# Ledger of designs, part 41: VH-VL binders against b7kms5

Target 1, 80 residues: b7kms5
Amino acid sequence: DTFETVRNTIRIESEVDESLRQLCHEERITKETWLEAAYLYLCEKPEELAQVIQLAQERLSQRKAIADYKRAKTMQERFL

## First folded at step 19 (VH-VL)

Design x_7
Fold by ESMFold2, fold request of step 20:
Structure x_7 (fold): chain C 80 residues (1-80), chain A 124 residues (1-124), chain B 107 residues (1-107)
Amino acid sequence: as target 1 above (80 residues)
Amino acid sequence: QVTLVESGGGVVQPGRSLRLSCAFSGFSLSTRGVGVGWIRQAPGKGLEWVALIYWDDDKRYNPALKSRFTISRDNSKNTLYLQMNSLRAEDTAVYFCAHRVYSFEKWTSWFDYWGQGTTVTVSS
Amino acid sequence: DIQMTQSPSFLSASVGDRVSITCKASQDIKSYLAWYQQKPGKAPKLLIYAASTLQSGVPDRFSGSGSGTDFTLTISSLQPEDFATYYCQQFNHWPLTFGQGTKLEIK
């Protein structure tokens, strides 16, 4: 019996990916099943899901700030 | 048919302890996604959230009360407890327990059924 | 802490009137808000959850609207049994918080 899956490419920070890969290896699960389980669990506790969303928003803001800095630095280096 | 009944309220002196009970029927606290909250209401005042216990025994507290109040359950009964220590005059209130449910599709929760409350009076 | 501010604090109205009560959150709470009715000496009763979804068994003269920070509870034709205090509550941030209440009185 089958289920539908979607293939996606995601980009995550190296330190986070390394830690997550180690955890999944030790627990004998995949990153995909961990992601699915985490989401389904949090949906049963929406109050906690809201906290995860707040952290995700902060990380998004930090990643945008770093990207903006790198673009500005690259522009500066192109004019030397 | 969900029902909740609080008991154990009374008059106590400041600094003393009191344990409230919430006896419930029509649901199981072991059902995934279910929780029970404690909410209080001081005389003439609004509602204040005290604590929440989830089906997996995870617990959350109002930070202002966490050092003095503990929620627990009796796994063999359909009963919850709120242990209140070092009581103060400002803890005088009606204490309600309430059934908490959630929606997967709406990403939120709410308190759908409440007990009638039990009154705690902290006075000299 | 998310502050929930209700307006007005007191509302005087007649049977048959259309009334509205507002609730404003100090931060975005999406649609994660419930409305409760409380009569003197009684427990609160759920009216609306998820900002706009009517609880089963609640008369359809009650409706909820809004998202983000601004929310409204509307009673389309006030009945004698609707004179009570109304509270909003948010579920987006710890600690869970309630509005201060709106007392709806007979004129």
Scores: ipSAE 0.468, ipTM 0.861, lowest interface PAE 2.1, mean pLDDT 91
Fold by OpenDDE, fold request of step 20:
Structure x_7 (fold): chain C 80 residues (1-80), chain A 124 residues (1-124), chain B 107 residues (1-107)
Amino acid sequence: as target 1 above (80 residues)
Amino acid sequence: QVTLVESGGGVVQPGRSLRLSCAFSGFSLSTRGVGVGWIRQAPGKGLEWVALIYWDDDKRYNPALKSRFTISRDNSKNTLYLQMNSLRAEDTAVYFCAHRVYSFEKWTSWFDYWGQGTTVTVSS
Amino acid sequence: DIQMTQSPSFLSASVGDRVSITCKASQDIKSYLAWYQQKPGKAPKLLIYAASTLQSGVPDRFSGSGSGTDFTLTISSLQPEDFATYYCQQFNHWPLTFGQGTKLEIK
């Protein structure tokens, strides 16, 4: 119940970020307060939180796969 | 002290409808984080989750029962309901209502208090 | 759906015995598991939540352990009032599911 804040650097997928930005603009809130509210809401519904965690894990795996692909491609281009 | 008391059970023919009630005290379903659920138990069998309603009127159902069963509440009466339509023989069971709580630190929930149940018998 | 499989389904023991009931989940459910006790004609009673946390008012001869897919309920010294049916339940996946139950009987 404190308003002391901690600075965070967060990278969001472009399409998701744009959608979230638009939503926050229309609802006159910030991505920060939306994130806080969303987490707290999900903590009150841990059954739903579990579902979000699964989705987050899938997205992380996808990011990793893309990164690995890009690295491999770069390496190929250096030697061809 | 949390208490839950189920009622409305009885003997009905297949295809009929029945509405169960769960009167509770010691808590409010309008309190943030609170939930109440229905769980049933066929004769001589185990427990089966039926439905859950949250404080904000959000609802979750067992997929096998969603099309026929509806969970609802009346906060002014501190009462939970289960509307059961198109009843089948396999719906014969004791129906329990249970108080659902959560932990912020443990990121999980559980049913901490249960009613004694009301018996529903579907028979020709 | 997540299948919860208890073992054994039936267990015979004597007063004073140390007994263990296992619950296996078909998928990882982390520590989001509860244990209940049910006596004939009575409502289930919560014993353990979050896999290992003892519910207030429950005797400390009851304990829960495990995470992921394998869980255990242990009664350190069986008392006459402990003969009942025990159920595990997972809270990590919709729909919520229970084990088939373990009936603990007097030997």
Scores: ipSAE 0.671, ipTM 0.902, lowest interface PAE 0.7, mean pLDDT 95
Fold by OpenDDE, fold request of step 20:
Structure x_7 (fold): chain C 80 residues (1-80), chain A 124 residues (1-124), chain B 107 residues (1-107)
Amino acid sequence: as target 1 above (80 residues)
Amino acid sequence: QVTLVESGGGVVQPGRSLRLSCAFSGFSLSTRGVGVGWIRQAPGKGLEWVALIYWDDDKRYNPALKSRFTISRDNSKNTLYLQMNSLRAEDTAVYFCAHRVYSFEKWTSWFDYWGQGTTVTVSS
Amino acid sequence: DIQMTQSPSFLSASVGDRVSITCKASQDIKSYLAWYQQKPGKAPKLLIYAASTLQSGVPDRFSGSGSGTDFTLTISSLQPEDFATYYCQQFNHWPLTFGQGTKLEIK
């Protein structure tokens, strides 16, 4: 009945973000409405939502690994 | 009140085909979020998931059966179907259809109502 | 595939007893688990969904607990009509899989 939005700050891998932007442009939608629609759709198919969550966990692990590597490399360079 | 009634079971020889039907009432498979699935039970054994169809005609299959079994629907008749081809002795079972529901709050689904099942016997 | 292992496979108990059936998943399925009751020649009946939510119309002597890989169905005070086979099922991974079942018999 009422519509209120909440501001969010998110970071997306550049290649994925570009692909998503292109899709949204072609389909005349926004990343925000796409995210809302995608989540609601997946909630209706929680069996599929589970698959997306697994993929999201894998991507998070990759981000952490890359971040750790970069930190280690930076530290190494500072002491060499 | 949700009701599901399976039919079409019988005795068939190996290699033959059979189509099962599931007539349901109390809900519509055109309603967003609704699903209906097939689950089978071999004599004296446990339950095995066969297939699931969603309201948008999206389908999921047990990988072991995907090549031989096809799930479909007729919304105008409120009927679910299971086309079974190249039947084998190990396909002998009671076949149940079940109503699938979900929860936005709990992010999961379940089978809340089941039919009484129809018996399929594959033998020479 | 996710393997669901119930324990025990067979359980003997008396009316009035408190009984527990466990279900172990081969990997994390969060709380996406359902419990069913089946009597001979009958269709399965939903008891619990989302690991711990009691289905409407089911007696409150039935309860479910657990998350991750270990789950438990408890009957606080066994009634004569509770002697049946019980199954757990996971909804977190394709293909959907069931436990092998636990047959609850009269001692």
Scores: ipSAE 0.684, ipTM 0.906, lowest interface PAE 0.7, mean pLDDT 95
Fold by OpenDDE, fold request of step 20:
Structure x_7 (fold): chain C 80 residues (1-80), chain A 124 residues (1-124), chain B 107 residues (1-107)
Amino acid sequence: as target 1 above (80 residues)
Amino acid sequence: QVTLVESGGGVVQPGRSLRLSCAFSGFSLSTRGVGVGWIRQAPGKGLEWVALIYWDDDKRYNPALKSRFTISRDNSKNTLYLQMNSLRAEDTAVYFCAHRVYSFEKWTSWFDYWGQGTTVTVSS
Amino acid sequence: DIQMTQSPSFLSASVGDRVSITCKASQDIKSYLAWYQQKPGKAPKLLIYAASTLQSGVPDRFSGSGSGTDFTLTISSLQPEDFATYYCQQFNHWPLTFGQGTKLEIK
């Protein structure tokens, strides 16, 4: 099999990234191959994938809330 | 051709145990992505999902039944089992086993083939 | 649990009629819905999966539509062998749940 890879910037919460990094190190895999494998595994269990998607949506909402707060604070400092 | 044949049904008294079997052919539960589930239907009622087992022996249960029912498999015999303990009158139903498949492109699963069912009657 | 509500529960129609059965989910289930046909004393038969994909071997007079919470099974021209009970099922949330069923009878 020949695989073409696409490089993307992926930002992960620091604590999650550290934990994942440690796991990958111990298991002698990479975060990239772990992500690929995890996605493929979950695709084979779409009932579980649905649960992960819900969790991901919640995490995204949290990120958005933090971003909105920071933006609002910056605007206040700039214009007031 | 996928086929599933349930057996083990019968008449039992409340509080007793019963084990159902589902012999299947045309597929293997050791094949990645394959699942097999139990679905029951009380007389004159609709369908109720009972349990599901995946190829990797991962299991999911209807929360209402988890404490009394156990799903298992024997790959060497291509057979699915449902151990039912502490049976109640409301467990009276036709019990179906069904082949579960998934789609990578559609991110969903479904039951594409069903057995004819085996009847369980719980009565004093 | 996700509640699946079919409408109507009973439907009378004639051969050749266009028939539609609806299924409403209590929460968003995306397109993770299947439709089954069941005749008396027989096993359910898969008709549609992923809300709108026709199962192989199923006549194309059957079709499924919808996403989110509202779904519809349509039989474009009812045939004698189509009189049966139909069920929808969601695959997006544990536990898996079915609609209460729609019995399609001869008028």
Scores: ipSAE 0.688, ipTM 0.905, lowest interface PAE 0.7, mean pLDDT 95
Fold by ESMFold2, fold request of step 20:
Structure x_7 (fold): chain C 80 residues (1-80), chain A 124 residues (1-124), chain B 107 residues (1-107)
Amino acid sequence: as target 1 above (80 residues)
Amino acid sequence: QVTLVESGGGVVQPGRSLRLSCAFSGFSLSTRGVGVGWIRQAPGKGLEWVALIYWDDDKRYNPALKSRFTISRDNSKNTLYLQMNSLRAEDTAVYFCAHRVYSFEKWTSWFDYWGQGTTVTVSS
Amino acid sequence: DIQMTQSPSFLSASVGDRVSITCKASQDIKSYLAWYQQKPGKAPKLLIYAASTLQSGVPDRFSGSGSGTDFTLTISSLQPEDFATYYCQQFNHWPLTFGQGTKLEIK
């Protein structure tokens, strides 16, 4: 019978996307199959999954700090 | 029936080397998701994690020990080894090997079965 | 390294008592904690994994609770065979670390 898939949209940093696209092209896989494989592999090593989660949290914090900086700079320029 | 049996312990002088063995049955270290850890316990003290080997031969070590200890396996036997070099008095302990399993749904792992341990004494 | 601190280090209790042992992590370990029982001269035995899941073959008088940094092992009605040392262990951060142990003795 058929295998069910779900359509999702993600936004990733341009330099990371460029590197990932090149890797996927060279290995003849897609970003979505890479994502699925990475998650399934890490679930078999939860100790390593925890390290990936820590990195993801660090990246999220960095993105929030950059967004806050840009908002503060834009607000400052708007009130000149 | 998962069993693990450690061997190779003994009395050695500081600075020498010793190789411990962990012979196991009831599982294969080639099965995806399986691992084996080494844990030690100094006399009258608590438990300290030493190392973990995964089914794909990936390895992790306690940073305090990794310059002196290495884990390896014999592909033809259900046996793995802990090579301990430059032994010190503080390495005196009972050394256990333990079967490591995981849960996909709970995103964690644990040591479900342990061997009875082998004793290493480092004394001058 | 994540420090795992157990309280109390030593506990004296009677058969039939309800006892609790706590384990505090120096930072968030989610629910990625196991509890082990060790009797003198023997290997540790798994009791609880994932903070609250009882290992097969372990009596239901044992239970685990908590998440984040604070965890509790409870024995609802202490039996003679429960006098042992208990250890917690976290699986969220390298290196894997254990609590210092809680020795439970008959009063």
Scores: ipSAE 0.497, ipTM 0.863, lowest interface PAE 2.0, mean pLDDT 91
Fold by ESMFold2, fold request of step 20:
Structure x_7 (fold): chain C 80 residues (1-80), chain A 124 residues (1-124), chain B 107 residues (1-107)
Amino acid sequence: as target 1 above (80 residues)
Amino acid sequence: QVTLVESGGGVVQPGRSLRLSCAFSGFSLSTRGVGVGWIRQAPGKGLEWVALIYWDDDKRYNPALKSRFTISRDNSKNTLYLQMNSLRAEDTAVYFCAHRVYSFEKWTSWFDYWGQGTTVTVSS
Amino acid sequence: DIQMTQSPSFLSASVGDRVSITCKASQDIKSYLAWYQQKPGKAPKLLIYAASTLQSGVPDRFSGSGSGTDFTLTISSLQPEDFATYYCQQFNHWPLTFGQGTKLEIK
């Protein structure tokens, strides 16, 4: 009531999710509060936020490349 | 009003060390989101970033200087220090400290107030 | 390292002229760029941050534009106190880097 919230879904790579879930469990926080805190903290250090964005762009490109490979391989196997 | 005053410059021989001070007022380095940077300017040359310290004591350095320069602070004196070791001729410059602030909405930061600088001359 | 290249390195102009100084980044820095003015023997002074936002107390004859890799500082009507060296600086990549400077001289 003090904070208005929005419900969203996100997909996280399984190895990253497992590590994050373990961290949150040990620290007695939720993934949601971790995400909020990380964003708010990085906004106070835009120079570091910029590096996180660069890494996020790299990960996005890698995920797209893997997805494209899988689609191309599936199409190849479908026609052979 | 934010003010910064550098001191500790002088003439020093190559290989020696020097500690610069940045005394400040009008802000606290303990305030979240605040930082102070060191920037230098060699004679007749442009500006080169040296280091940045954040309110939480996190620090970033120019990689070319990281092994020889250390930024630190003394909370009791509202003073920041730049320890410069193994000084070289190319370290000859005016050294400025500058107040760093940020914008949450614009996702960037900048140096809004600068000191007048202190001169370091490294000569044999 | 991100190279910041200013053009021109030297500019000669008259009071009342409209002048523009360009800063080009070697990679995308979005709008994370500041412009500084420095007079001889003095510290730099912030003019513009976030590419286009005018710092408080800076005359509105100064303006900034651009995003990505190409940025421009414009002085709409040059005044005698505007003769100085101007630097751009990016805040998107470590290490933080400055342009080499543009010296604005009176004709």
Scores: ipSAE 0.470, ipTM 0.861, lowest interface PAE 2.1, mean pLDDT 91

